# VHH binders against q9lxz3: the designs that were tried, part 34

Target 1, 367 residues: q9lxz3
Amino acid sequence: MVTRRRSKKKKKTKRKKQSSKEKEKYQTFINLPCDLLQLVISRLPLKDNIRASAVCKTWHEACVSLRVIHTSPWLIYFSKTDDSYELYDPSMQKNCNLHFPELSGFRVCYSKDGWLLMYNPNSYQLLFFNPFTRDCVPMPTLWMAYDQRMAFSCAPTSTSCLLFTVTSVTWNYITIKTYFANAKEWKTSVFKNRLQRNFNTFEQIVFSNGVFYCLTNTGCLALFDPSLNYWNVLPGRPPKRPGSNGCFMTEHQGEIFLIYMYRHMNPTVLKLDLTSFEWAERKTLGGLTIYASALSSESRAEQQKQSGIWNCLCLSVFHGFKRTCIYYKVDEESEVCFKWKKQNPYENIWIMPPLNLIDLPLFDHRI
Key: E = the ipSAE of ESMFold2; O = the ipSAE of OpenDDE; V2 = 0.75 times the mean of E and O plus 0.25 times the DockQ between their complexes.

## First folded at step 17 (VHH; framework vhh_7z1x_3)

Design w5 (at its last look DockQ between E and O 0.01; V2 from the best seeds 0.00; counts 0 for: pae O 10.3 > 2, framework grips, placed apart)
Fold by ESMFold2, look of step 17:
Structure w5 (fold): chain B 367 residues (1-367), chain A 122 residues (1-122)
Amino acid sequence: as target 1 above (367 residues)
Amino acid sequence: QVQLVETGGGLVQPGGSLRLSCTASGFTFSSYTMNWVRQAPGKGLEWLSGISGEGGRTDYADSVKGRFTISRDNAKNTLYLQMNSLQPDDTAVYFCARETGKSWVEYVFDYWGQGTQVTVSS
């Protein structure tokens, strides 16, 4: 049996009036044991799963649980020429093109947990955006340099959401700005600089096990622990075949992975040793599927899947002569491209859709 | 207009040799590091070799060291790859690629040729 997230959310059940004999037959189906219910529901296409979820609370919970197993990340792209964005579901090969004029002039800074952190470099406005619900959560303004990265710890709907950025790096000091939910202004903290004496930029930031891990352009790792207000440079050698601007860092169940394309022109996967803080190359993903984009990564542990997307890296990258998305199998050193029409891979972002798609304004059964 | 055009591919017997050429136009050839990359059917891209603008620094992938030699003639705006001891698993499309000159981004290829097919079989 596969473990899965269950929704406790109550939903109204729709039920047609029928003859007494048909009512008895329908009531018999509604009382199926949980194991048999899950077997029946697992055979349904998504459309029928959505319809079945309206039957009763027991069916709703079962359908939503199995729906999560079948849900894969989507790609999002923001238009350069108008105020639209496009959502693309590779599993169904369907597009959804939407307009949201309030985001004119914004770009994505970071993505995590289905949320995008958006920044307008002209107005210095920050906000969280959920492209599926279209919810916006404004944040206090902050000036950011062009190459400055910002990250957040969790969804902005949580009271524990924390924004984090490194504002400057000097010979002696590192300046960090943080913003904790519902604060009036940004908090500034200054720490001794223990990085290499060259000026450094951070190219990847990941939140894992309560701390931010920050990777520099030279492959050094640093850690910020917000609960201790603590910053330090971690020991350990830089990655094998040193890093560049074309890498991705992700987390799965407390493990940190680094993915990059160096002169091999194919992805290399490294795993961080949490004891020594050194990187070790992985020749297999061990059933893990990683969806990586320049601003953050999504990961899933999948052994088998009917869609054919399992045990691979799903990347939106520059890949040789094409700007495209690839599925790369590390074990086989093989790749399959699929065409996604957007020009700049930094602007193509994998994002996980929410569990309750049926209640969203983007979901339209008329199409 | 930056253009890179590969020639010299073809069919060759195992153990044979080929010399690939890449003619460049539309930029100052001697100012750029140039590279060779290949792609076998259904496989990803494999970097093979690179050579600095002045030709004094060369680098090779482990898979081709001792068999392949990169060179350039800046007077003719031409990049070369001498391939010796070819085997069936060298069958691929071979591309020349220009390495970007931007100092903040390394190992990024901004212009490519359309490639030349090399087939090693009997």
Scores: ipSAE 0.013, ipTM 0.376, lowest interface PAE 8.5, mean pLDDT 74
Fold by OpenDDE, look of step 17:
Structure w5 (fold): chain B 367 residues (1-367), chain A 122 residues (1-122)
Amino acid sequence: as target 1 above (367 residues)
Amino acid sequence: QVQLVETGGGLVQPGGSLRLSCTASGFTFSSYTMNWVRQAPGKGLEWLSGISGEGGRTDYADSVKGRFTISRDNAKNTLYLQMNSLQPDDTAVYFCARETGKSWVEYVFDYWGQGTQVTVSS
């Protein structure tokens, strides 16, 4: 009876050490807190914002939310040495460099509704230029003096667009030229000079409710109504304190404002009474932000204090090699910026960006 | 002293023609662009036409284009305006004006004549 000792083979159950592969939680940027994501995105240039918006839905939402409909004017700087332009957004404190070789030799004359009026003093060419779309609208040539001011009523895409300039002021006569969009030629009108017999140059021109308002260096305000072909010089003068080193005139919703700059005091703001045609000093801008430049100014009534640029006068300043903006709070005893000096009028101008910045060729969508 | 004297104005019937002259003195006539401007009663001054110093370039307002012709005789220091197909709306005082030689500005006038009356009436 051979007792077959069944050797119980102890099946060594190899406990498979489940190596807890620590799921390296790839902290995907997708799970960034919204605040942090917004902070990061806020630092991105628009181009990168657009790119970032393609990453995921959360990023998209954050990017779009930060795509602040730039409702605020931008400052464009014109290089003296090259065909480079610098766009500055004061709200975002962002700069963008642009190159427009097609504008070689051109200087800016005016800005309105997102368009620049550009002039070439060598060829006498005038054109409307949209720096955001690079669209150009040519017009008949015109010789312009260096100090000659020109304005237009609205975007050249409108058939109602009208250009206005005073081409000559003599002892006896004033010559005005106007150009309607798509016209073949300039219209010339000559009026009797009723300006004071002092050397009068026009420094500021604004269009409001069908009328061009023209301010002379002596403080005379003249009106030109193109529809009536009527020229009138108003008898009233704006109150100007001694020591003014510059002025800006702007229009907002039918209202005309005049700002006098001073070397040793804060700017004064005047509003034109359109009934009496008298200037009244204003202690407040009433929520208006004025972006002023020598050739043209923009105004915005912004309710949202988000950019810190509210109820103030915004001016370009050049500090050494740095271009920046200064803000004068009219309602507050702001520090007198003693450093503000009259600049070359052709060095910078405010421009309204398009509402849809996404479509701006500025952002080489060459993905 | 710079002087500009307009002549040739008068009464003309509608559809008629008139030739205005402007005699210049006191400056080198050929060096300046000259212009015609008019002022109708109760209206502002209207630029009509310009001619370069040598006469090589002319320009016209739309209101007179095809009807008026500007010319000059530099030897006689005289500017001319041939006006054809005159209409009642052409009734005005017509002035010759000198552009400033210092500025290539197309319409900067520094001297004007006294003007000549043109009346177009049936």
Scores: ipSAE 0.005, ipTM 0.255, lowest interface PAE 10.3, mean pLDDT 83
ESMFold2 (binder alone), look of step 17: mean pLDDT 88; pTM 0.895

Design w6 (at its last look DockQ between E and O 0.01; V2 from the best seeds 0.00; counts 0 for: pae E 13.6 > 2, placed apart)
Fold by ESMFold2, look of step 17:
Order: C-alpha cells, then sequence, then structure tokens
Structure w6 (fold): chain B 367 residues (1-367), chain A 122 residues (1-122)
C-alpha cells in the first residue's frame, strides 16, 4: 500500500469543449501517468518546459517541480549610461538584453529572493525592483556614501523585510540605520565602536539566522541582531588578511563562507565556526556551488549539470576591462573562463529567477 | 586621501637596469595587493606584475618574466619593480596600481600613480 507518487488529475479541469477529433487527442495526451509525464518533461529545455506548463494543472505542477531542480542563479549586468541591462544564465551560456527605464540613474546595492535593492545617488531614492515581474517597491530616501553598503533580510513583499546599513563610523561610535516594513522613517541606533581605531569600510554583508554579518576591509567580522538591537565585533579573524583582488561572503543553510581572491593565485575558501567564531580553510566544497559577486552571493547544492557548473566557485569578475565568469574547482585546482566580447562598464550581481515564468511579460514573447 | 607616487624612471641603455619605487599613503598598505602596469606611446595598458599583500606570492606577465622582479616593504609603504635586461620595447610610462577589494567595480584597480617614464635608447 505504499504510494511514492501521485498525479493530480481533476475531471472538472478537463471541461474545455473542442471538436470531436481535437477533444479525443487532447484527452489521451493529458492522461499520461505521472512518472511518464515527468520523464518527458525532464528532457525539455527551459523554454519548452515553460510552454508545456501552460497545458493543464497536472503538466504545470510537473514542470514547476522539475524546473526547481534545474534552476540556477542568473547574473545581471547594469549599465549606467543607457538603462540597459543584461541577464546571463551561465549554466546555459545564454543572455537576454533588457531595458528598464524606471531604473534610470539607479545603481544596484544588494540582491536577495529575486529582488534587487536599487539606489539613486543623485536623488537619494531607494527602490526594490524585481526584474522578472517589473514590480517596484519604493523606500524612504536615505543619503549614502559611495562606499556604503546596504542589505535586506528578505523579499519586500514580506512584512518582516528589514533594510540595514552602517551610516557612520567615528573613533568612539558606530551609527546603524534600519528600516522595517510599514515604518514611517528610518530607525537610527548608535553603538560603541569596537572596531580598530581607524575608519573601516564594510565590504560584505549577509543575512543569516536572523542576523546581519558584516565584514570590514580589515577582516573584522561584526554582527547586528535586529531583534535585540545588538551590535558586536566578533572575535577571530580570517587566517590571512584579504588581498585587494576580491572578497566574497555567502551563507548556506546557516553556515557562513568567505572567499578571498588573489590575482594570479588560487582562491581561499573559509568557513566560519559559529561556536568559536574561528575561520577554517576548506579544501572542498562538498557539492556546494557558490555564485559570488561583490554586492551579494548565492549558493546551491547541485547535481552535476550538462553545463559543467556544479561543485565550484562561480565568480563574476573583470579581467582587465572584459566581463568574465570564472568557474574554479577547489578540489581540482582548475579554472574555466567564459568571456563576453562586449566591453561596456557594468556593475553586476547574482539573482535567482522565479520558478513560474509563463505570466511574466519578460518571457511570453520568447517561449 | 589615497596616493601612489612612482619614482626611479629615466633613460637607460639597452641591457641596463632600473629600480622603480612606488610610495603609498592614505591607506593601510599591507592590506592590499599591488601591481605594476605600463603604457607604451600610443598603446593600451599592459599589466606586468602583481604581488600579494604580504609579499609571499608574485606573478608576472610573460613579456617580463625572468627580467623583472616585484617586491614590497610594508614597513616603508613602498612597492618596488627591479627591471633588468631592458630593451627598447620596454619604453613606456610605468604605473603602480592598487588592486580593488570589490569585484563589482568596472576595473581591477581603483587607484593609480601618476606614472614614471622609462626610456630605453638603442
Amino acid sequence: as target 1 above (367 residues)
Amino acid sequence: QVQLVETGGGLVQPGGSLRLSCTASGFTFSDYAMDWVRQAPGKGLEWLSGISWSGGRTSYADSVKGRFTISRDNAKNTLYLQMNSLQPDDTAVYFCARETGHSYVEYIFDYWGQGTQVTVSS
């Protein structure tokens, strides 16, 4: 009596009337067993998966399930000159060029849950933007310095969404601003500066387990717990000072990873021990794929794909003036580069595409 | 403010040697990897060499490997390039550059020196 799979078939869902020949063919095709349907769907490329998901509820559910298994982060590039944007799927090595006039004058600050946080340095306006739905959620204005970072905890459609930034560091004090959904204004909190005496900038911010982790340019790790309104500088430092080539921090299932890049040297991957707050070097990713950029990063536990992108560091960097994605296999100490010929100055960030693409204007003309 | 100042350029004969220096100020020098880049007349920028923040790791472009040696003295906030066996093709303006700590910027280097002219006469 053990059942491992069930197909969802609703007889009332099949009430569309058609000609006798079309009705007969349509009815036969819809009633495939679930295991056969999943086998057929698993062989479809993404665009055909999306087209197939429009057939009926049973096909939609199967397509979405398999789509989740095969979906990876995309890289989005931003031009500051013409409001042009490029989405790049490195797993398929395909790109899509888009135009978002509503983002004129904005630069990207952070990405999480399929949303971008955008900032206009001339108007001081903040805006959440979903490039897949084109939904916008305006935020109260805030002045930010050029090297100031801002992050958020989750999608702005959630009432628990919290924006976080460090606005000022003095010899004696550090000032934090937060914004919680539906608040009228930014909340300001002041804490004793427990960092080194010189001014420090924050290179990386990630949100994990209700806490913002902040890495300074000097390698100090601080945390902010918004539920306690608590700020502290954690003990322990990464084993070596970071090089200036690149520093990335990410979270996966509550674990914090730090990646240091050195020009013409292998990256170092470190994992934070959350009990001792000591960093330990990792010789392997253990099946984890990390997609890193300067502003934020994503991570996935993935099976090997036809693209060859799994169990590696996928890094969005510039080599000289060319855009590249570098895939570095930590346990093999090997590197694969994919380069574009276009040499425009862009900012970039990783973003997760949504699972359901059918009803989006972005994809209805290409699928 | 961040400042990088190159010295030690000049005119040399083919086969000669020069030692370039780059004095850094306005930042914690020992936290940054540093590089040398050159620009020949009418040409684009050419990366030559890089050195890690501690000086423990170095790298060289094929065009200068074996002839140029990059080094640093973190106590003196100074980056060096020892150039041996110079040839007329090495004639260029030489810049020191600080590597960025943020990969989202449009280029690898965020601060540059003013450059120092090296001229190798045949």
Scores: ipSAE 0.000, ipTM 0.219, lowest interface PAE 13.6, mean pLDDT 72
Fold by OpenDDE, look of step 17:
Structure w6 (fold): chain B 367 residues (1-367), chain A 122 residues (1-122)
Amino acid sequence: as target 1 above (367 residues)
Amino acid sequence: QVQLVETGGGLVQPGGSLRLSCTASGFTFSDYAMDWVRQAPGKGLEWLSGISWSGGRTSYADSVKGRFTISRDNAKNTLYLQMNSLQPDDTAVYFCARETGHSYVEYIFDYWGQGTQVTVSS
């Protein structure tokens, strides 16, 4: 009885160690949101920016966008005695003298997008002038009062360029004139006057999102929509403290700001709520730099502290025989600067220089 | 609520005089130009006179020029119309109106009083 001991072959189940190759998802910076990518690239030195631009199309675009030298506005001073213009770059503290005999007898009316609107009170001629290229774009003549304000929407090189002015304010009616680029004539529109109180003069005009915003000397804000041929006076008034000696209005990316200057206190900044049409005081400019002049103002959101001029109000000031700029930091308890005084509105204006200044022998390197 | 209330109307003989008053409430009276308008029986509205917010400027229709005088007292929120040398053709309901508007070349009024009757009869 040979008991055949059946040897139970233990099947060694080879546990296949599935080496879970954890694909280390190399978080490639390729999928970074554009804003974040720009933020990262903004921290790179130029050399590294250039290198980064070779990585991919998205990086290239981001890198190039940051290479845009944000040019700060320049100040133009207009001589009273001659046809000379002084350009001042506050960022570099450089001056350049220019002569424009072709502008003899002209005064400045407005500035935007690197262009000046110039008016000759003797001939009633209006023209756009680019001080950097000396380009001139004439338009139909218009009689203008000395205190009459004008504004335009964009560079005259654009077909969408529109000039705007209020030619008459009576107790019953307001007359507006507009001029489109390449038009033969001024368009005249007449509206019923809804302005409150005194025969108000318009002192500040800005264009934003298809609309001209017009501020009167009494603080009334009026709107003109050229597309609709619509005129309206808003009921709200900006809060004004006693002792104000001037104001500036500016536009930035669709937002409207009003700055009140005071003799005995720091400037106040108001922002217009476009929904309620109420003015709200702002304690800070939120990184915005405002270059303000009597006829027009420029605004820049400068992220880079390169020029030391950021988050401030920049104004032209005349000290004796020297023209300079004063900077007000709105968000800092800065010492009240009492040095600013109301000036002749036609003596200076801010202008945007072209991006490609390379070809402009503007600054005599001799100083 | 904006309210305009006219008073001073009545019966007067030809050649007589009346002074109409309009009392304003519910708004800043001194901020608005004000006007007088009348409506005669069976006729449309006729603008008569307007006055600026300060009273510094006045205007008159030809029909009443030299006879009527518009004035205002901003401290009393009151508009006035002095009517002299009244004639039968001046018989109408007289309205005070607040002048306002935009996008118009004509007189626009947003608020009216109820009117006061003026009757010129022998």
Scores: ipSAE 0.007, ipTM 0.263, lowest interface PAE 9.5, mean pLDDT 84
ESMFold2 (binder alone), look of step 17: mean pLDDT 88; pTM 0.888

## First folded at step 18 (VHH)

Design y1 (framework vhh_7z1x_3; at its last look DockQ between E and O 0.01; V2 from the best seeds 0.00; counts 0 for: pae E 23.0 > 2, framework grips, placed apart)
Fold by ESMFold2, look of step 18:
Structure y1 (fold): chain B 367 residues (1-367), chain A 122 residues (1-122)
Amino acid sequence: as target 1 above (367 residues)
Amino acid sequence: QVQLVETGGGLVQPGGSLRLSCTASGFTFSSYGMNWVRQAPGKGLEWLSGISYSGGSTYYADSVKGRFTISRDNAKNTLYLQMNSLQPDDTAVYFCARDYTGKYPRFIFDYWGQGTQVTVSS
C-alpha cells in the first residue's frame, strides 16, 4: 500500500515536471515557501535529509536545522472562508498554512496515498488533488447528496484506481456507482440491500485487500468487492459498550480495526478476524499507531525515531465547536493529550505526506 | 420455502391497463403486509404500494396514487396490482415483496419474487 503510493506519486510528479521546462522547475524549487519546505524536510529519514541538504542553500539551511527522520501522517484543517488549509504534524506539533485557490467551493470526501478527493456541490465537479504537488486529476461529474460518502482505492495515477460510492439505499436494494480510471462513464450496479431500512449513511469507508469495507451510522459492516461485483453485510455486530459517542475505522496490512469512543471511559479497539468474522478487543496496539478522523485514517507500525507518537491512537475528534487531536495509549490506559486547533474549520482529514523530494510543490517564477 | 411468484406482466400500449398477480407460498400469507416495488431500466428501486395483512389499509407512492390499486385475496394467497393509464415511464420489472415486520407494512422487505416485466410501448 505505502510502497505503491510512493511509487505512483514519483511517476506522476515526474510526468508533470517533465511537461514544464527544466529551468522553470529549478526556479520553482528555489521559491518554495520556507514553512512548507521545513515541514516536508522534517519528515525525511536522516539519509534523505543529508541528500536534500545538498540541493541548494535554502534546502541546506532547512535540512540542517531540522535534522530529523519523520514518516507520520499529517492532519489537514479546512477553512470555510479563504481557501486556506492548515497542515498539522501532531508528532512534532508544527503547522504550515497553504492556499489552494483551485479548490474554491470544494469539500473534501476522502484521502488516500497522498491524494484528496474533492467535490463541488454547486457544479457537481469531482477531482483528485495532491496538496504537496498541486497536481489535479478531474473526474466525470456526479451529483452527490450532502451526507453521501465517496472513497477511492489508490492514487489516481494508477490504472487500478477505482472510485466507489453508494448513491441510493431503498428498502431492499442498494445502488452503487463506481468509476474505473479512464472509463467513459460511471458504472451503476444494483444489489439486494441486506441492511434494515433505517440505515441512513455509510459513515466510514476503507479500502483493504481489494475490497471496500463500509460502516453504517448504526454499526453494521458491509463490503463491496469490485472484482466480483459483490455486495454483502458481514455477519454479527462488533461488541459495543453503552454510551459510545463516536466511531472510527482503519486498515493496516489487510486487517480492519474499529475504535469506539466514549465520553467517560477508555476507547475500545476491535480487530476483525477475516477468517471467522469475529471481533476481538485489543488491549495493546503492539507498536501500531492509528490516526483516525471521520473521513479517512492512516496507520503505522514502524519507528523512525522517538517523537512521542508511538503505539497509540491519534484521533481527530469533533466535540461541539471545538476541535482536538486526542492521544490514547491503549496498553497504558488513558494517557491523553488535548490540542486546540484552528477555530471553526469545516472539516479535517489525515493525509500521508510524500517520501521522495521530487513530489514537492512548484512555484512558477516570472521576472 | 418462502416463495413469491409474479405473473401478469407483458407488453401494453400507452394508456392501457395490466393486472399483476403475486402468488405466495411457504408462509401464512394473511399474517403479513405486502408491497409492490419496481425497477425501471437504468434506475434504482422504487416502492409503489403496500397493503396491510387484512387488506384494510393501503398505501401508495405519490407517483402512482390514483392510477394503481393494490389488493389481496387471502383465501387465494394472492397479491394484486391493478395498473391503469400506463405510460412509457411505467416500463420496469415489477416485484412483490413481503414486509419483514408482519401485519402492517413497515417497508422492510425480507422476501422478493423473481419479478415480472412490464413494457409500455407502441
Scores: ipSAE 0.000, ipTM 0.092, lowest interface PAE 23.0, mean pLDDT 71
Fold by OpenDDE, look of step 18:
Structure y1 (fold): chain B 367 residues (1-367), chain A 122 residues (1-122)
Amino acid sequence: as target 1 above (367 residues)
Amino acid sequence: QVQLVETGGGLVQPGGSLRLSCTASGFTFSSYGMNWVRQAPGKGLEWLSGISYSGGSTYYADSVKGRFTISRDNAKNTLYLQMNSLQPDDTAVYFCARDYTGKYPRFIFDYWGQGTQVTVSS
């Protein structure tokens, strides 16, 4: 009679160990960091997203957060007189007025990932500002020239956020300053100036794959790799000298584009060959829509046909003596006229709206 | 459990008409705004139309304005999309989606149907 009791205990222990291993396997997917989960879910087609949302609460939340229609960037107009901001949604052709008294005296320097870089020339203060949440992230003070360009790599909510600017260009040396998120001070790097001696100013800066690309007014392209503390001037130049007005550089998924208008000509699109560092003219955007202003650019693929803004350039430009926004279809070589507020290209900037607009009083039309 | 089920999709000739239906269950249908969204092959999601919880307000994308009509029957828990003058470019999977935010024009949708295929071809 004694022998039968031993066999039952072994089966219970094996089932408990299997159940614990199965629980451990299920726990591994449930415990994915939210960012990784979102990354995985973002690659799922909608049908699979819907399925995934049934897995657990965490997955549900992640899935729902990604069930958003890709919206076009918004344009922010800056008022010089009353510290008012106007948001314009091109897709819906709607305006919203915003007031940010906290930004009194500040100017907009750059925009990326839904954040504005703001600078106060009187106090030398720099801060990140989210116009949707009104969040502010202050940075160490920095003296900047009026025409000095700045860029940052990603949202300041990321620990990987890096701010970049060229503070000085002399005959012999270039001085670069970088600020890493949560750093106490600016890092200064000095490099030998290899730029051509024709008074080069940096007009466009974009970040791509860990590198800042800097375009001069003469069409010279330089790169800065913060990780390597490396500065280099690239040999390639656009076929035509970009005009001071209407030159835009944008990055999309690792690709770098240069858009410029030469005199009264239609916009030209160049793509950088990352191997040869030569510019090649593109006659098509390949479904990409580029929103560009003097201060920043945004790009979207697979844009909705809703507003007719698809596979086109949306540019804040100087057209002769007129300040205007233009829609240009590259494939059709045609301009589409939308009624935009006439404003100085330096008094507006494109910004990506947040995916979650729940907290935004903007456009609160209760459906 | 919240469920949305689209029906009415199919093959139609250019210039033809189709009426889609979305049947809702698992929630108070009359309390939520509803939307139609489509996805063409290899394309992103495109919002087409929205309707308020009461049906008193309707919204349309420019791409479908004048051709599509959104409506709802709250008693039947059903959302409709009447599609007229269909073109090949209207070929897509059509989804009904529940509005989470209740804010126009920026909608977040928390629940979606499985979609219904609409093919416009000669």
Scores: ipSAE 0.011, ipTM 0.275, lowest interface PAE 9.3, mean pLDDT 81
ESMFold2 (binder alone), look of step 18: mean pLDDT 89; pTM 0.898

